# VHH binders against o75319, part 238

Target 1, 181 residues: o75319
Amino acid sequence: GNHIPERWKDYLPVGQRMPGTRFIAFKVPLQKSFEKKLAPEECFSPLDLFNKIREQNEELGLIIDLTYTQRYYKPEDLPETVPYLKIFTVGHQVPDDETIFKFKHAVNGFLKENKDNDKLIGVHCTHGLNRTGYLICRYLIDVEGVRPDDAIELFNRCRGHCLERQNYIEDLQNGPIRKNW

## First folded at step 14 (VHH)

Design tg45 (framework vhh_etentamig_d1)
Fold by ESMFold2-Fast, scan of step 14:
Structure tg45 (fold): chain B 181 residues (1-181), chain A 121 residues (1-121)
Amino acid sequence: as target 1 above (181 residues)
Amino acid sequence: EVQLLESGGGLVQPGGSLRLSCAASGFTFSNYAMSWVRQAPGKGPEWVSGISYSGGRTYYADSVKGRFTISRDNSKNTLYLQMNSLRAEDTAVYYCAKELWPTRRSYFDYRGQGTLVTVSS
């Protein structure tokens, strides 16, 4: 069905580019069939996503979809020129090492292939907050050597919302560095 | 649910100092960036200062840089604003705000009544 995800309306559709990185985070876009349950100002379709990115004078080069479902939109709702990667992640649990490795590999591969441009890596889960923020911050900490608190602060500021899940924050601050990129 | 209670305002002479406090409840304070916003009579809200959730980063409006210091105590769920070298133009009601849109400084959730600061001889 066409059920709007719980609390989806409470979140800003798209954050800002995280300065010094190629990341931008957003909540899951909802295909046209969901619009009958939304006020005009609440709509956030795949088309709306690309319009909002352009309004920031930015361009997407990759979308990483962390949701555990395909009911919200389909890859064919995206421009064919933008690669789409699905990484199925379960909510509430810190992503496992295999998931972290897959995310890091995708990011590193994109950066290697896009040295000649400034295109962004768009990352989303349902709310574009907990799973999204965890994996982006984990990348910055483990690969870029950013201090955990600095990574979390940067994400929170640019996303427009703070990471909410205590186990994710705890793992980022005190968990081991995953040297598996 | 969210409650923000400002205190510490009052009448002070130009050049004086005041320390504002904001007691937060109803949410996990340590997970949110916080801001101070003021509104002078007859004017719109002006963002004054912001602090990251850990306290590691602070931000200030140009009008208050070097005079005001924002800080927080996450163990006490309390936000502070130390105001030094106060000027007549600092006269305003001061609100603490939970940051919902850090990239949109004009969008804050005012949960308190504010605290009035009057700078006058």
Scores: ipSAE 0.000, ipTM 0.137, lowest interface PAE 14.5, mean pLDDT 85
Fold by OpenDDE, second read of step 15:
Order: C-alpha cells, then sequence, then structure tokens
Structure tg45 (fold): chain B 181 residues (1-181), chain A 121 residues (1-121)
C-alpha cells in the first residue's frame, strides 16, 4: 500500500558523505503514488534523491536498499547507470551474520570495481538511520578497523540524526567482530 | 559563508509577548534542524527550543513549554520564536543556532550574534 512509514517525515532525506569513506545514508525515497499523502516540501522521490546528491557535488555509484519491503519505490525508477542491490533486513534487531556478510561483500566488491572514481555507496533503510547506521558502522569497525565510538559519531554527524536503538549501539561498541569471509 | 541574523528582541513587561526572527543564509536552510538558545547575564547558555528540518517536530525546554512556540518558513530561510507570557527569568540574549538534531543532544555548528530580550516592569 501507500501508507507513509511511521516517523518518516521526521528524518532528513539525505545525509552527507562520510569523510574518509564512500558512504552516504538517506531515508527511503517514495514513489509518486505517495505524494498525494504528503505536503510538497515533504516529498522525497528517487528523482529528488539524485538531485540532492548532485547538489552536494557527489555521484551515486551504488544503492543498497535494506528495507524489508518493496512497496516504497521500484528499481526502475533509478537511473540505469546506478546498480541497485536489495538486502532484506529486518528492523529493530541486530542484523544476522549473513546480512552483515552480504553487506560487507557488496561494499568490498564495489570498492574493487570503482578504484578509478569517487562515486558513493548510497545506503538506506526506512529512515536511513538504525539498520543503515549499524551496517555502515559494522563495516567500518570490522573491515576498516575504526574505533566503534568514532564510527558511530561519524555516522551520526553525517546523517544528521543519531542512532536510536540501544541494541545496535551496544553491539557496535561491545559486540564481537563479525566474519569478513 | 553561513550567516544567522537574529532580530525582534527588545524590552517588554512581564506577561507580554515578543516574536524573534532569524534570517539564515550561506547554507541550504531546509536541510537542517534549527534551535534557539539563550544566555542570561552571569549564567551559562541554555537550550530553549528546537525544530526539525521540515518543521514537523518541535522540542521545548521545560522552562518555556506552553509559553514559547518555535516555527520556520523554509521558503524564506527564516526561523521564528513566538514568546508569550514572558517572565523576568526569560531575560537573556537569544541566539539562533544551526544544528543536525533538534534535541538537547544536538551539535551546534553555527550560531548568530544574538538579540537581547529584556523582561522588566
Amino acid sequence: as target 1 above (181 residues)
Amino acid sequence: EVQLLESGGGLVQPGGSLRLSCAASGFTFSNYAMSWVRQAPGKGPEWVSGISYSGGRTYYADSVKGRFTISRDNSKNTLYLQMNSLRAEDTAVYYCAKELWPTRRSYFDYRGQGTLVTVSS
């Protein structure tokens, strides 16, 4: 259906590039059928996403969609030049090892194939905050060796919102490193 | 260059009302949460109110709840603070602050020069 996700309007549509990384986080864009339920200034479509990214003088090279549904927008709404990857990720719980691995593998693959450019990895869940933040931070911690608090602070600052879920924060700060292969 | 210019301050009697404005420039105003903070003579800064980027969510310090109303017009790049039922303890320099989060935990990367509000008989 065309039900607007809870609290979706409360979050910034697009964050900032995370310095030192290729990551940018955003909330889920909504296809045109949702616009009738939104004020004009609240609308955030796939087209709007790309416009906002361009306004930051950046370019998306990959979109990773972590939502657990496909009702928000169609991959066909995206430019053909930008790969789209769906990783169904359940909300509110710490992603399982398989999900973490899939994310890491996708990121690493992108980085290997895009060494000659500066295109970004766009990551989103529903709000582009908790699931998105966890997986990005998990990658920075496990793969890049970033200190957990530094990763969390960096993500929060760039997304414009703080991670909200204590279980995610606790796992990032004190949880074990996950397998990278 | 980011600029925040507050206006609307002045002298009012207790129980009176005042409306502050903040004109923002040098950044995409509609992409950022905004806050009002104040500093009374001899005291440290106090967070007063915050508003999300779209205006969809507002936050208030307990000391001003029910009396103050924060709002914004993104088409005009302007932040507002309607202050009603003013008290002597509301006397302070009021600052417009740019932030990432409209909460007391927010980080303020810019603020204006402030506008003085004096509540006195």
Scores: ipSAE 0.006, ipTM 0.295, lowest interface PAE 9.5, mean pLDDT 92

Design tg46 (framework vhh_etentamig_d1)
Fold by ESMFold2-Fast, scan of step 14:
Order: structure tokens, then sequence, then C-alpha cells
Structure tg46 (fold): chain B 181 residues (1-181), chain A 121 residues (1-121)
């Protein structure tokens, strides 16, 4: 339906670029049919997303959508110049190794193909926080060799909201590095 | 005060080997990624290699991959670079750098004094 996701209004639409990376995190954009339920300052459509990224003097080169639904917006609501990747990720559970591998593969491929520009990888789930923050931090820890607490701190600061799921935080801090996939 | 002391540079023949060391002080060494960055005469800095805070992950520039090995000893606050199969193009001043990231796109907030490596042709 056209119901606004629970607590969606409580989160900043878009974080800032995570310095030293190509990542930027945001909450799910909502297509025009949701705007009747929102005040003008609460609206965050796909168009609003690109306007806010531009306002930060940044450019999106890829969107990774981690939601387990297609109801909030459609890929065709995005500019054709920006690739869209859907990775269906169940909330509340730590993402499985297959999901982690798909995310890492997409990021590595983007970075290899975009060595000559500074375009960003936009990552979102419903709130742009738990699944989003987990996969970005997991990438930084496993692939980039960042210390877990530093990855989490950087994400929290740039997103403007702290990771809340304790099982996600525990896995990032003390869980195994996913090396093979 | 962050201090990094590079050593081990010198004159070496092409195909030879050399081991660089960097002694770190003034910060918690085990909490930071470390990198080696070099600057050849008349050129800008080039990132060479990086290592994660634990030593569990290592990264290399394509120009040195397979020839150089980065390692660290957190108990001694020391970073190493084992350089094998040296080429004239490896001639540069080598700097030890503290960073939050062990990759080429990482931030470098302090560099040491450097150690000169000269590979004769």
Amino acid sequence: as target 1 above (181 residues)
Amino acid sequence: EVQLLESGGGLVQPGGSLRLSCAASGFTFSNYAMSWVRQAPGKGPEWVSGISYSGGRTYYADSVKGRFTISRDNSKNTLYLQMNSLRAEDTAVYYCAKSLWPTHRGYFDYRGQGTLVTVSS
C-alpha cells in the first residue's frame, strides 16, 4: 500500500559521503503517490534524492536498494544514467554470506569501472540505517581492512544516526571476516 | 606527538632485495592502518602498499604486486616492507604513513622523514 514506512519520518533523508570511500547512505525514496501523506519538508522522492546529492556537490553512479519490497518506488523513477541494483535483504537478521558477497561484488565492480571519476555508490534500505550500515561497514572491514569501531563511527557520523541493531553491531565487532565470497 | 622513523633504504642492484622498517610512536599503533608511499625524483607521491590495523589484510599497487610484501609487528610498533625483484623504476624516497584506510584512497594524516631507495641500472 501507500502507508508511510514506520519511523521513516524520524530519519534524515540523506547522509553525507563517507570520507575516504565512495559510499553515501539514505532512507528509501517514496514515489509521488506517497506525497499526499507528507508535508512539503517531509517529501523525499527519487527526484529529491538526486537534488540533495547534487546540493552536496556529489554525483551518484550506482544505487543499491536493500529493501525487501518494490512498493516505495520503481527503478524507472530513477534517471537511466544511474545503474540500479536490487539486493533483497531481510530486515532484523544479520545479512547472510550470499547477500554480503553480492554487495561486495557490486561495489568492487563499480569501483573498477569508475577509477577515472568520483561518482558515489548510494546505498539504502527502508531507513538507510541498519541493513545499509551493516553492509557498508562489513565491506569496509572485510575488503578495506578498516577497524570495526572506526567503520561504525564513520558510518554513524556521516549518516547522522547510529546503528541500532545490537546483533548487527556484535557481528561487525566480533564476527568472522567473510573472505572467500 | 605522532612520530614515524623509516629506515633500511640504500643502494641496491636491479633484481636485488631490500627490507624497509618504520618505527612508530606517539599513538596507539595497533588501532591504525599503515601504508608505504613513495616519491620518485620529479614525481608526485605514489601509494605503494597498505596493511590493516591487525595485519590481517594487505593491499598493493599494481606496479609492486607480487614483488613487495607489507607486514607489521604490533608488539614492537613497527611496520615493514620487504622489496624483492627491484627495478630502476622503484627508485624513490619511501615514506611510512598513518591512515584510517589501508588502501590507495585512504587518508594519510602524518608521514615520516622517509628513507631513500636507489636501484642502479
Scores: ipSAE 0.005, ipTM 0.352, lowest interface PAE 11.1, mean pLDDT 88
Fold by OpenDDE, second read of step 15:
Structure tg46 (fold): chain B 181 residues (1-181), chain A 121 residues (1-121)
Amino acid sequence: as target 1 above (181 residues)
Amino acid sequence: EVQLLESGGGLVQPGGSLRLSCAASGFTFSNYAMSWVRQAPGKGPEWVSGISYSGGRTYYADSVKGRFTISRDNSKNTLYLQMNSLRAEDTAVYYCAKSLWPTHRGYFDYRGQGTLVTVSS
């Protein structure tokens, strides 16, 4: 279906690159069939995503889709040169260890394969905020040793919206480190 | 166009000190980690030190830990390397580099022309 996600319009379509990282977060782009339900200025398609990334003088090297549905856009809507990875992630609850590991593994793999370029890892869920923010911060905390509050602050600032879910924030701040392998 | 211009190299005696500078332009300096890399005659490139975008984190190769200090002034788009207790084995061309993440892995996509540091009696 072409149902616009709740509050989707309220979030900035694309954040800023997180300084010191190769992460950029954005809300889910919507395929053309959704446009009839949106004002022109509200539209955000896969094409728009890439245009906005280019406007930032950046280049996507990977898209990690954390949504729990496939109805928003098709991987075929993306350039063939940019790999697409789906990690089905349930909303509102802290991702399980398997999901965290999958995300970490994907990021690490990308970094090894792209050690000679500065292409970005684009991450999104529905709003590109909570699930996205959690997993990015989880990586920075667990793998890079960043202080939880620093990771959260960095993500919030760059995304232009703050993590909203207390359970995510609490887990990042006080939860155990998850295994990296 | 990314430009990195190193300065401060020269001849010093063992045990001496030297401070390198790197003037950066052509990119948002404050958004990127920076590194120093060096290449000695007849050897391959060696990552020396890295610093996060904000300067909050610094990284050092084991060979220079305790002797070298990396810093930056984002208001001046300048990277620094304070080198103390210099040794003959520190002789190399030192390059300023725009780091790729993660910084501690020593990856970079741009480097300057370099400045020669010679440590000799």
Scores: ipSAE 0.326, ipTM 0.674, lowest interface PAE 1.0, mean pLDDT 95

Design tg47 (framework vhh_etentamig_d1)
Fold by ESMFold2-Fast, scan of step 14:
Structure tg47 (fold): chain B 181 residues (1-181), chain A 121 residues (1-121)
Amino acid sequence: as target 1 above (181 residues)
Amino acid sequence: EVQLLESGGGLVQPGGSLRLSCAASGFTFSNYAMSWVRQAPGKGPEWVSGISYSGGRTYYADSVKGRFTISRDNSKNTLYLQMNSLRAEDTAVYYCAKSLWPTHRDYFDYRGQGTLVTVSS
């Protein structure tokens, strides 16, 4: 359906690149069929996403879609030059180890194949905040050795919104490092 | 365990040159910005230079710009600092640092044990 996700309008469409990383976070783009329910200034289509990334002088090399639905936009709405990866995650729950491993594997593979360019990994869930922020921070903590508080602060600053879910924050700060391959 | 091991320091005459190296282990070197930080006797630490994860962007403190060159070899997990036209004011312990940003002087996750550079006759 054409139902706008709850609270979707409350969030900035696209954050800034997280310095020292290849990550950029954003909220889910909405295909053309949603536009009749939005004011012109509220629209954030796949085309709008790529325009906003270009306005920052950045280029996407991969999109990782963390939503548990395919109703918001289709992979066909993206440029053919940008790979699309779907990792189904449910909201409200801390992502399980299998999901964390899939995310780490995708990021590591992209970085290995894109060592000679500066293209970004775009990550989104519905709001580009909780599941998105958790998985990016989990990667930085587990793989890159970033301190949890530093990873969270970096994500919050660059996304323009702070992680909201206390269970996600607690897992990042106090949970075990997932060394699953 | 993140480990950074600096080498290449020593006694050098004013106007001379030295090349510092930093061997990194325990993290994915190619994904992090790296910095050189120095501390002169009786002074606080001073950020000297930073380099992006890819090596494509470099940054320098005004005090060393045009004299020092930062570089990295991601295949060898090694950071370098080529120091030319050395001055007495460059005398310091030089530290390699893992950084979230190449331009943010206060955000160093880890630093090594340092290597002493003395510029004197």
Scores: ipSAE 0.000, ipTM 0.124, lowest interface PAE 15.2, mean pLDDT 86
Fold by OpenDDE, second read of step 15:
Structure tg47 (fold): chain B 181 residues (1-181), chain A 121 residues (1-121)
Amino acid sequence: as target 1 above (181 residues)
Amino acid sequence: EVQLLESGGGLVQPGGSLRLSCAASGFTFSNYAMSWVRQAPGKGPEWVSGISYSGGRTYYADSVKGRFTISRDNSKNTLYLQMNSLRAEDTAVYYCAKSLWPTHRDYFDYRGQGTLVTVSS
């Protein structure tokens, strides 16, 4: 249905580009049917997403949706020029190796195909924080060789909110490197 | 305030060697990857080498592989670049750069004022 996700209103709609990366995180945009349950200033639609990205003088080249549902918006709500990738990711638990690999593969593929531009990889889950932050940080750590605490700090700063899940933080800080292929 | 101070540059003949140093201050040095970048006259900046925060991983541009060695001493907050078998094309201002990544990136948080390396007969 059109139930607003719990605490969804508490999070900034869109973060900032992560310096040195092509990543930008945001909370899930909600299709028009949700607007009747929101104050005007609380609304955040797919259209609003793109407007906010443009306000930052950026352009999305890919959207990775990590939510475990399809009820929030439809891919048809997005411009045809922006690829949409769904990676169903269960909340509250550390993503499995397959999910991590899918994310890495998608990111690497995008980077390979978009060397000639500066378009961003937009990543979101429900709040654009925990699952989103974990997978972005996991990529930075495993693929880019970033120190875990630096990756986490960078993400938190740019998202405007801190990772909340201790199991994610612990796994990033002390967990094993996941295979990149 | 973050400060990076490069030293060790100078004039050297082709085939010669130099060792660059970078003294870092104003941040927790051991928490950050560091890189060397260079800029030759009339050219854009070029990433040369990177090293992970712990020093456990090192990376090199193809143009310097086998000739240059990056290292660091976290107890002294110092980054090093040993340059052997120097070539004329290595002539450039060399900069120490602070980054989250040891690999080539377009973004660096900070870089020093640089030290000039001139390779000429």
Scores: ipSAE 0.248, ipTM 0.667, lowest interface PAE 1.9, mean pLDDT 93

Design tg48 (framework vhh_etentamig_d1)
Fold by OpenDDE, second read of step 15:
Structure tg48 (fold): chain B 181 residues (1-181), chain A 121 residues (1-121)
Amino acid sequence: as target 1 above (181 residues)
Amino acid sequence: EVQLLESGGGLVQPGGSLRLSCAASGFTFSNYAMSWVRQAPGKGPEWVSGISYSGGRTYYADSVKGRFTISRDNSKNTLYLQMNSLRAEDTAVYYCAKSLWPTHRTYFDYRGQGTLVTVSS
């Protein structure tokens, strides 16, 4: 249905670009049908997403959707010029190796194809925090060699909210490096 | 206040060796990746080498692979660059740089004043 996700209103709609990266995290935008259940100032649609990104003088080059449902918005709600990738990611548990690999592969592919621009990789789950933060940090740690605590701190600062799930944090800090291929 | 002080630069003949040092202060050295970057006269900055916070992973530009070795002593808050088989094209001011990424080639949150390395016959 069109019920608002739990605690969705509590999170900033869009974070800031992560310095030194092409990543920006945001909470899931909601299609127009959800607006009936929201105050005007609480609304955050796909259109609003792009407006907010533009306000930051940035441009999205890819959207990676990590939600485990398709009820929030339709890919058709996005500009045709921005590719959309769905990676169904179960909440509250550490993503499996396959999911991690899919994410890494998508990011690497984008970077390879977009060397001539500075377009961003927009990543979101429901709140744009835990699953989103984990996978971005996992990429920074595994692929870019960033120290786990630095990756986490950077993400938290830029998202405007801190990773909440201890299992994610623990895995990032002390878990094994996942294969990049 | 973050401080990075490079030393060890000088004049050397082609094929010679130099060892650069960088003394770091004002931050928890062992928590940050460090890099060496260089800038030759009339050229833009070039990433040379990077090392992870623990020293466990090292990275090199293709232009210096096999010739340069990056290392660090976290107990002394010091970064090193052993440069062997030096070439004329290695002539540059070498900077110690603080970063989250040992592999990042362009983004650094701080760098030192640099030390000049001149390779000439």
Scores: ipSAE 0.329, ipTM 0.728, lowest interface PAE 1.3, mean pLDDT 94
Fold by ESMFold2-Fast, scan of step 14:
Structure tg48 (fold): chain B 181 residues (1-181), chain A 121 residues (1-121)
Amino acid sequence: as target 1 above (181 residues)
Amino acid sequence: EVQLLESGGGLVQPGGSLRLSCAASGFTFSNYAMSWVRQAPGKGPEWVSGISYSGGRTYYADSVKGRFTISRDNSKNTLYLQMNSLRAEDTAVYYCAKSLWPTHRTYFDYRGQGTLVTVSS
């Protein structure tokens, strides 16, 4: 179905670029079929996403979609010039090591092939918060050596919303560093 | 074991230019932010510039904006600081540092003794 995800309207559509990184986080865009259930001010289509990124004087070079569904929008709704990567993740569960590895590999590959530009890696789950924040922070901690509390604080500030899931926060703060990149 | 080896310091006249280098080893250089920090005689450390792990973002202290350029070569594990239009107040020992974030002006590692830059006529 074309039902709006639970609490989707409660979150800002798109955060700010995380300074010192190539990451920007946002909530899932919704294709045109969802717009009849939304006020004009609430609409956030794939087109709206790119308009908001442009308004920040930024440019997307990759989208990583962490949702476990294809119902919200299709890759074909994105510009042909922007790569799209689907990594299926289940909500509420800390992503497994294979998922973490896929995310790190994709980020490292993008950075290697885009070192001559300043294009961003856009990351989203349904709300652009828990799975999104976990994987971005996990990358910063494991690959870039950022302290867990500093990674979480930076993500929260730039996203405009604090990570909500205690199991994700606990894993980031107290879990092992994963050398899978 | 993280090791950072600074070089390129020396005596230069006001208005001159100097290029500093820092050779890094013991960690995956391309995955970490890097900074330059200086310490003038009798003063505390001052953050000068920072660069993201990819080189895509650079940040500068207001005192050096428009005069200094930070860069990195991840294939050579080397950090650089190009210093132009040098002033007497730029006189300091310059240290490269492995950083948490370039924009947060944090630095964790001082390695070696740094490299001395003296601007005098």
Scores: ipSAE 0.000, ipTM 0.117, lowest interface PAE 15.3, mean pLDDT 86

Design tg49 (framework vhh_etentamig_d1)
Fold by ESMFold2-Fast, scan of step 14:
Structure tg49 (fold): chain B 181 residues (1-181), chain A 121 residues (1-121)
Amino acid sequence: as target 1 above (181 residues)
Amino acid sequence: EVQLLESGGGLVQPGGSLRLSCAASGFTFSNYAMSWVRQAPGKGPEWVSGISYSGGRTYYADSVKGRFTISRDNSKNTLYLQMNSLRAEDTAVYYCAKSLWPTHRNYFDYRGQGTLVTVSS
């Protein structure tokens, strides 16, 4: 359906690149059929996403979609030159180890294949905040060895919104490091 | 380069009104939330008010609710603060800030000299 996600309008469409990384976070783009429920300045289509990334002098090389639905936009709405990866992630509980490993594998593969360019990994869930922030921070902590508080602060600053889910924050700060393969 | 130029400050009597403006350049103004932050002599910065990228949502510190109104004109890259019923404790240098969130958080990026508001006599 064409129902705007709860609180979607409360969030900035696209954050800034997280310095020292290839990550950029954003909220879910909405295809044209949603625009009848939005003021012109509230529209954020797949085309709007790429325009906003270009305005920051950045370029997307991969999109990782963490939503548990396919109703917001179609992969066909994206440029054919940009790979799209779907990882179905439930929005309430801390992502399971399998989901975390899939995310890490995708990021590591992208970085290995894109060492000669500066293209970004775009990550989104519905609001580009909780699932998105958790998985990006989890990667920085487990793979890059970033201190949990530093990873969270960096994400919050660059996304422009603080992680809201206390169980996600608690897991990042005090939870176990997930082993890399 | 992000540039923010505040104006409209001055000396005003208690109970008076003042309208501040902030001219923004060097970034896509309509993509960012904006905030007003003030710093009174001898004190740290205090967040005053914030506005969403579209102007559809506004937020205020409890100390100014009902007295101050934040607004923006995205076509002119300008942020405003209408200040009514001014009190001596509102005396401060007022800065506008590029913000990624229009609420009371320390993610403000601002580059301006500020504008002095003195409520006295």
Scores: ipSAE 0.000, ipTM 0.138, lowest interface PAE 15.5, mean pLDDT 86
Fold by OpenDDE, second read of step 15:
Structure tg49 (fold): chain B 181 residues (1-181), chain A 121 residues (1-121)
Amino acid sequence: as target 1 above (181 residues)
Amino acid sequence: EVQLLESGGGLVQPGGSLRLSCAASGFTFSNYAMSWVRQAPGKGPEWVSGISYSGGRTYYADSVKGRFTISRDNSKNTLYLQMNSLRAEDTAVYYCAKSLWPTHRNYFDYRGQGTLVTVSS
């Protein structure tokens, strides 16, 4: 259906680029059919996403969608020039090793193919916070060697909201490093 | 205020060794990755080596692998760089740098004033 996700309105639509990274997090954009249930200022469509990214003088090179549904928008709503990757990620639980690996692989592939530009990897789940934050931080920790608390702080600051799920935070801080291959 | 003070630079012959130190203050040293970067005359900055916050992981540029060793003493808020088998191309000002990434080559929060290393016969 076209029901607005719970608490979706409470989150900033788009975060800031994470300094030192190619990551930017945002909440899920909603296709036009959702607009009738929103005030004009609450609307956040795929078009709005790209406009907001441009306002930051950035450009998206990849969108990674971590939602566990396809009802929010269609890949066809995105420019053809921006690859779209769906990684179905269950909410509220720590992503499994396969999901983590898929994310890492996608990011690494993008970075390898985009060394000649500064395009961003846009990552979102429903709110662009918990699943999104976990996987970005997991990448920074496992692949880039960032201290867990620094990764979390960086993400929170740039997203404009803090990771909320204690199990995600605990896993990032004290959980094992996941295999990168 | 964050302060990074490098020392240990000097003139050395090819094949010689030097040990650089960096005294850090103004932040919780043990919470941050640290790196060495260098800048040779007429060249841009080059990342040399990085070490994780705990010291458990170390990283090196290909140009210095096997010759340089990065280490840290968190109890003394000090970063080290042991440089062996020095070459003329190692001549540069060496900077201590604070970063979230031990591997990040282009992003640093702070860096010191640097210490000059000259390798010449």
Scores: ipSAE 0.305, ipTM 0.719, lowest interface PAE 1.3, mean pLDDT 94

Design tg5 (framework vhh_etentamig_d1)
Fold by OpenDDE, second read of step 15:
Structure tg5 (fold): chain B 181 residues (1-181), chain A 121 residues (1-121)
Amino acid sequence: as target 1 above (181 residues)
Amino acid sequence: EVQLLESGGGLVQPGGSLRLSCAASGFTFSNYAMSWVRQAPGKGPEWVSGISESGGRTYYADSVKGRFTISRDNSKNTLYLQMNSLRAEDTAVYYCAKSLWPTHRSYFDYRGQGTLVTVSS
């Protein structure tokens, strides 16, 4: 169905590029069928996503979709020049090691193949906050060696919203480093 | 300034064929998906077909599948629509539309002035 996700309207549609990284986070864009349930100013489509990215003078090179459903939009709605990666990620619980690895692998692969440009890795879950923030921060911590609090602060500032889930925050701050290979 | 100029419309008998063209300028044509949309008299706009940036993927409304073919020549900044087996219900003004999403049926940021296609015996 085209039920609007709970609290979806409460979050900024698109964050800002995280300085020093290639990451940008956003909430899930919704295909047109959802628009009838939204005020015009609340609408956020895949087209709107790319428009907003462009307004920031950025370009998406990869979209990582962490939602646990496929009902929000179709990959076919995206430009063919922007690869789309689905990593089904269950909400409200810390992603498992396999999910973390998949995310890291995808990011590293992208970076390896995109050394000649500055295209961004767009990451989203439903709200583009908790799952999205966790995995981005997990990458920064595990792969880039960033201090957990610095990673979290950076993400929160750039997303315009703070990570909400205590279990995610706790795991980032005190949890073990996950394998990178 | 973005410009889209459609051509190739005209009067055709049922079962006939037409080829529409759209000349694009004012933007990097090859970076954008393109679509054809049409509007019949007294009706709202209808998405007809879409094509990805490279032309590698094409999409069609059910109403035109098997009859219409969308294509593009990025070297000429031109979009095409080959229309075969035309029907009276295909009568409409056809618009070339600039879109990031070849499958999105309504979203485009620019469209041309359109070219009229009339299918009548």
Scores: ipSAE 0.000, ipTM 0.263, lowest interface PAE 12.2, mean pLDDT 91
Fold by ESMFold2-Fast, scan of step 14:
Structure tg5 (fold): chain B 181 residues (1-181), chain A 121 residues (1-121)
Amino acid sequence: as target 1 above (181 residues)
Amino acid sequence: EVQLLESGGGLVQPGGSLRLSCAASGFTFSNYAMSWVRQAPGKGPEWVSGISESGGRTYYADSVKGRFTISRDNSKNTLYLQMNSLRAEDTAVYYCAKSLWPTHRSYFDYRGQGTLVTVSS
């Protein structure tokens, strides 16, 4: 089955770089086998992702895939020069501390290795919204000391869609700071 | 309890082959990239190869490209390194590492005990 994810067409493919950070968020790219179900203007393959990033005068240095499936595209569909990290994250639930830790370590390691360039960390789940927005905002709050409301506003503005899950928003605003590396 | 156990090292002549294995336990193996790192006597660690969580993407140091092949079996929680056309310069202790991503300068949060590979006549 090459069925399109539910509501996938409702979301913009790629957001804008979040100013003051190395983050850019997008929805899951779909490999070529899904294109039979899509109009040309609806297609968003791994190649389309890199084209859209280039059109913004940006360059990806890392992709973090938060989906709980491997059916949408293969890492081999990405350029060999761009690292790919899979963090299996269940939808609907606030990510657990181990998941938050993995995300923070990946981001911190990337930034340390890429201090001499301006390459971006691309983050996606299925829609590039709830799990994606949660982990990016959690990083900004816990590591960068950003106020929760400011982190959420920045993500919403740059993604072009507002975080939808109230449990995620509540955890960001009132949950504990996770002091991971 | 995170445990990584390397095996398969030994003495081999130049041009020979060895297959290294790494048995992993204590974590969800399929959720992590894995890497091979080597350390020659008197030198610092050198990243050799990395593999993504699914095994769909592999990376190699320039010194081993075309000679080494990294692979994994997620059903067995095992990482492999097939080493062909071995050279004296490949002599080192080889370590299995749990990685955040499978590239040459990724963060290594765990390393195994290592397995010694000696290439000499």
Scores: ipSAE 0.000, ipTM 0.220, lowest interface PAE 13.2, mean pLDDT 87

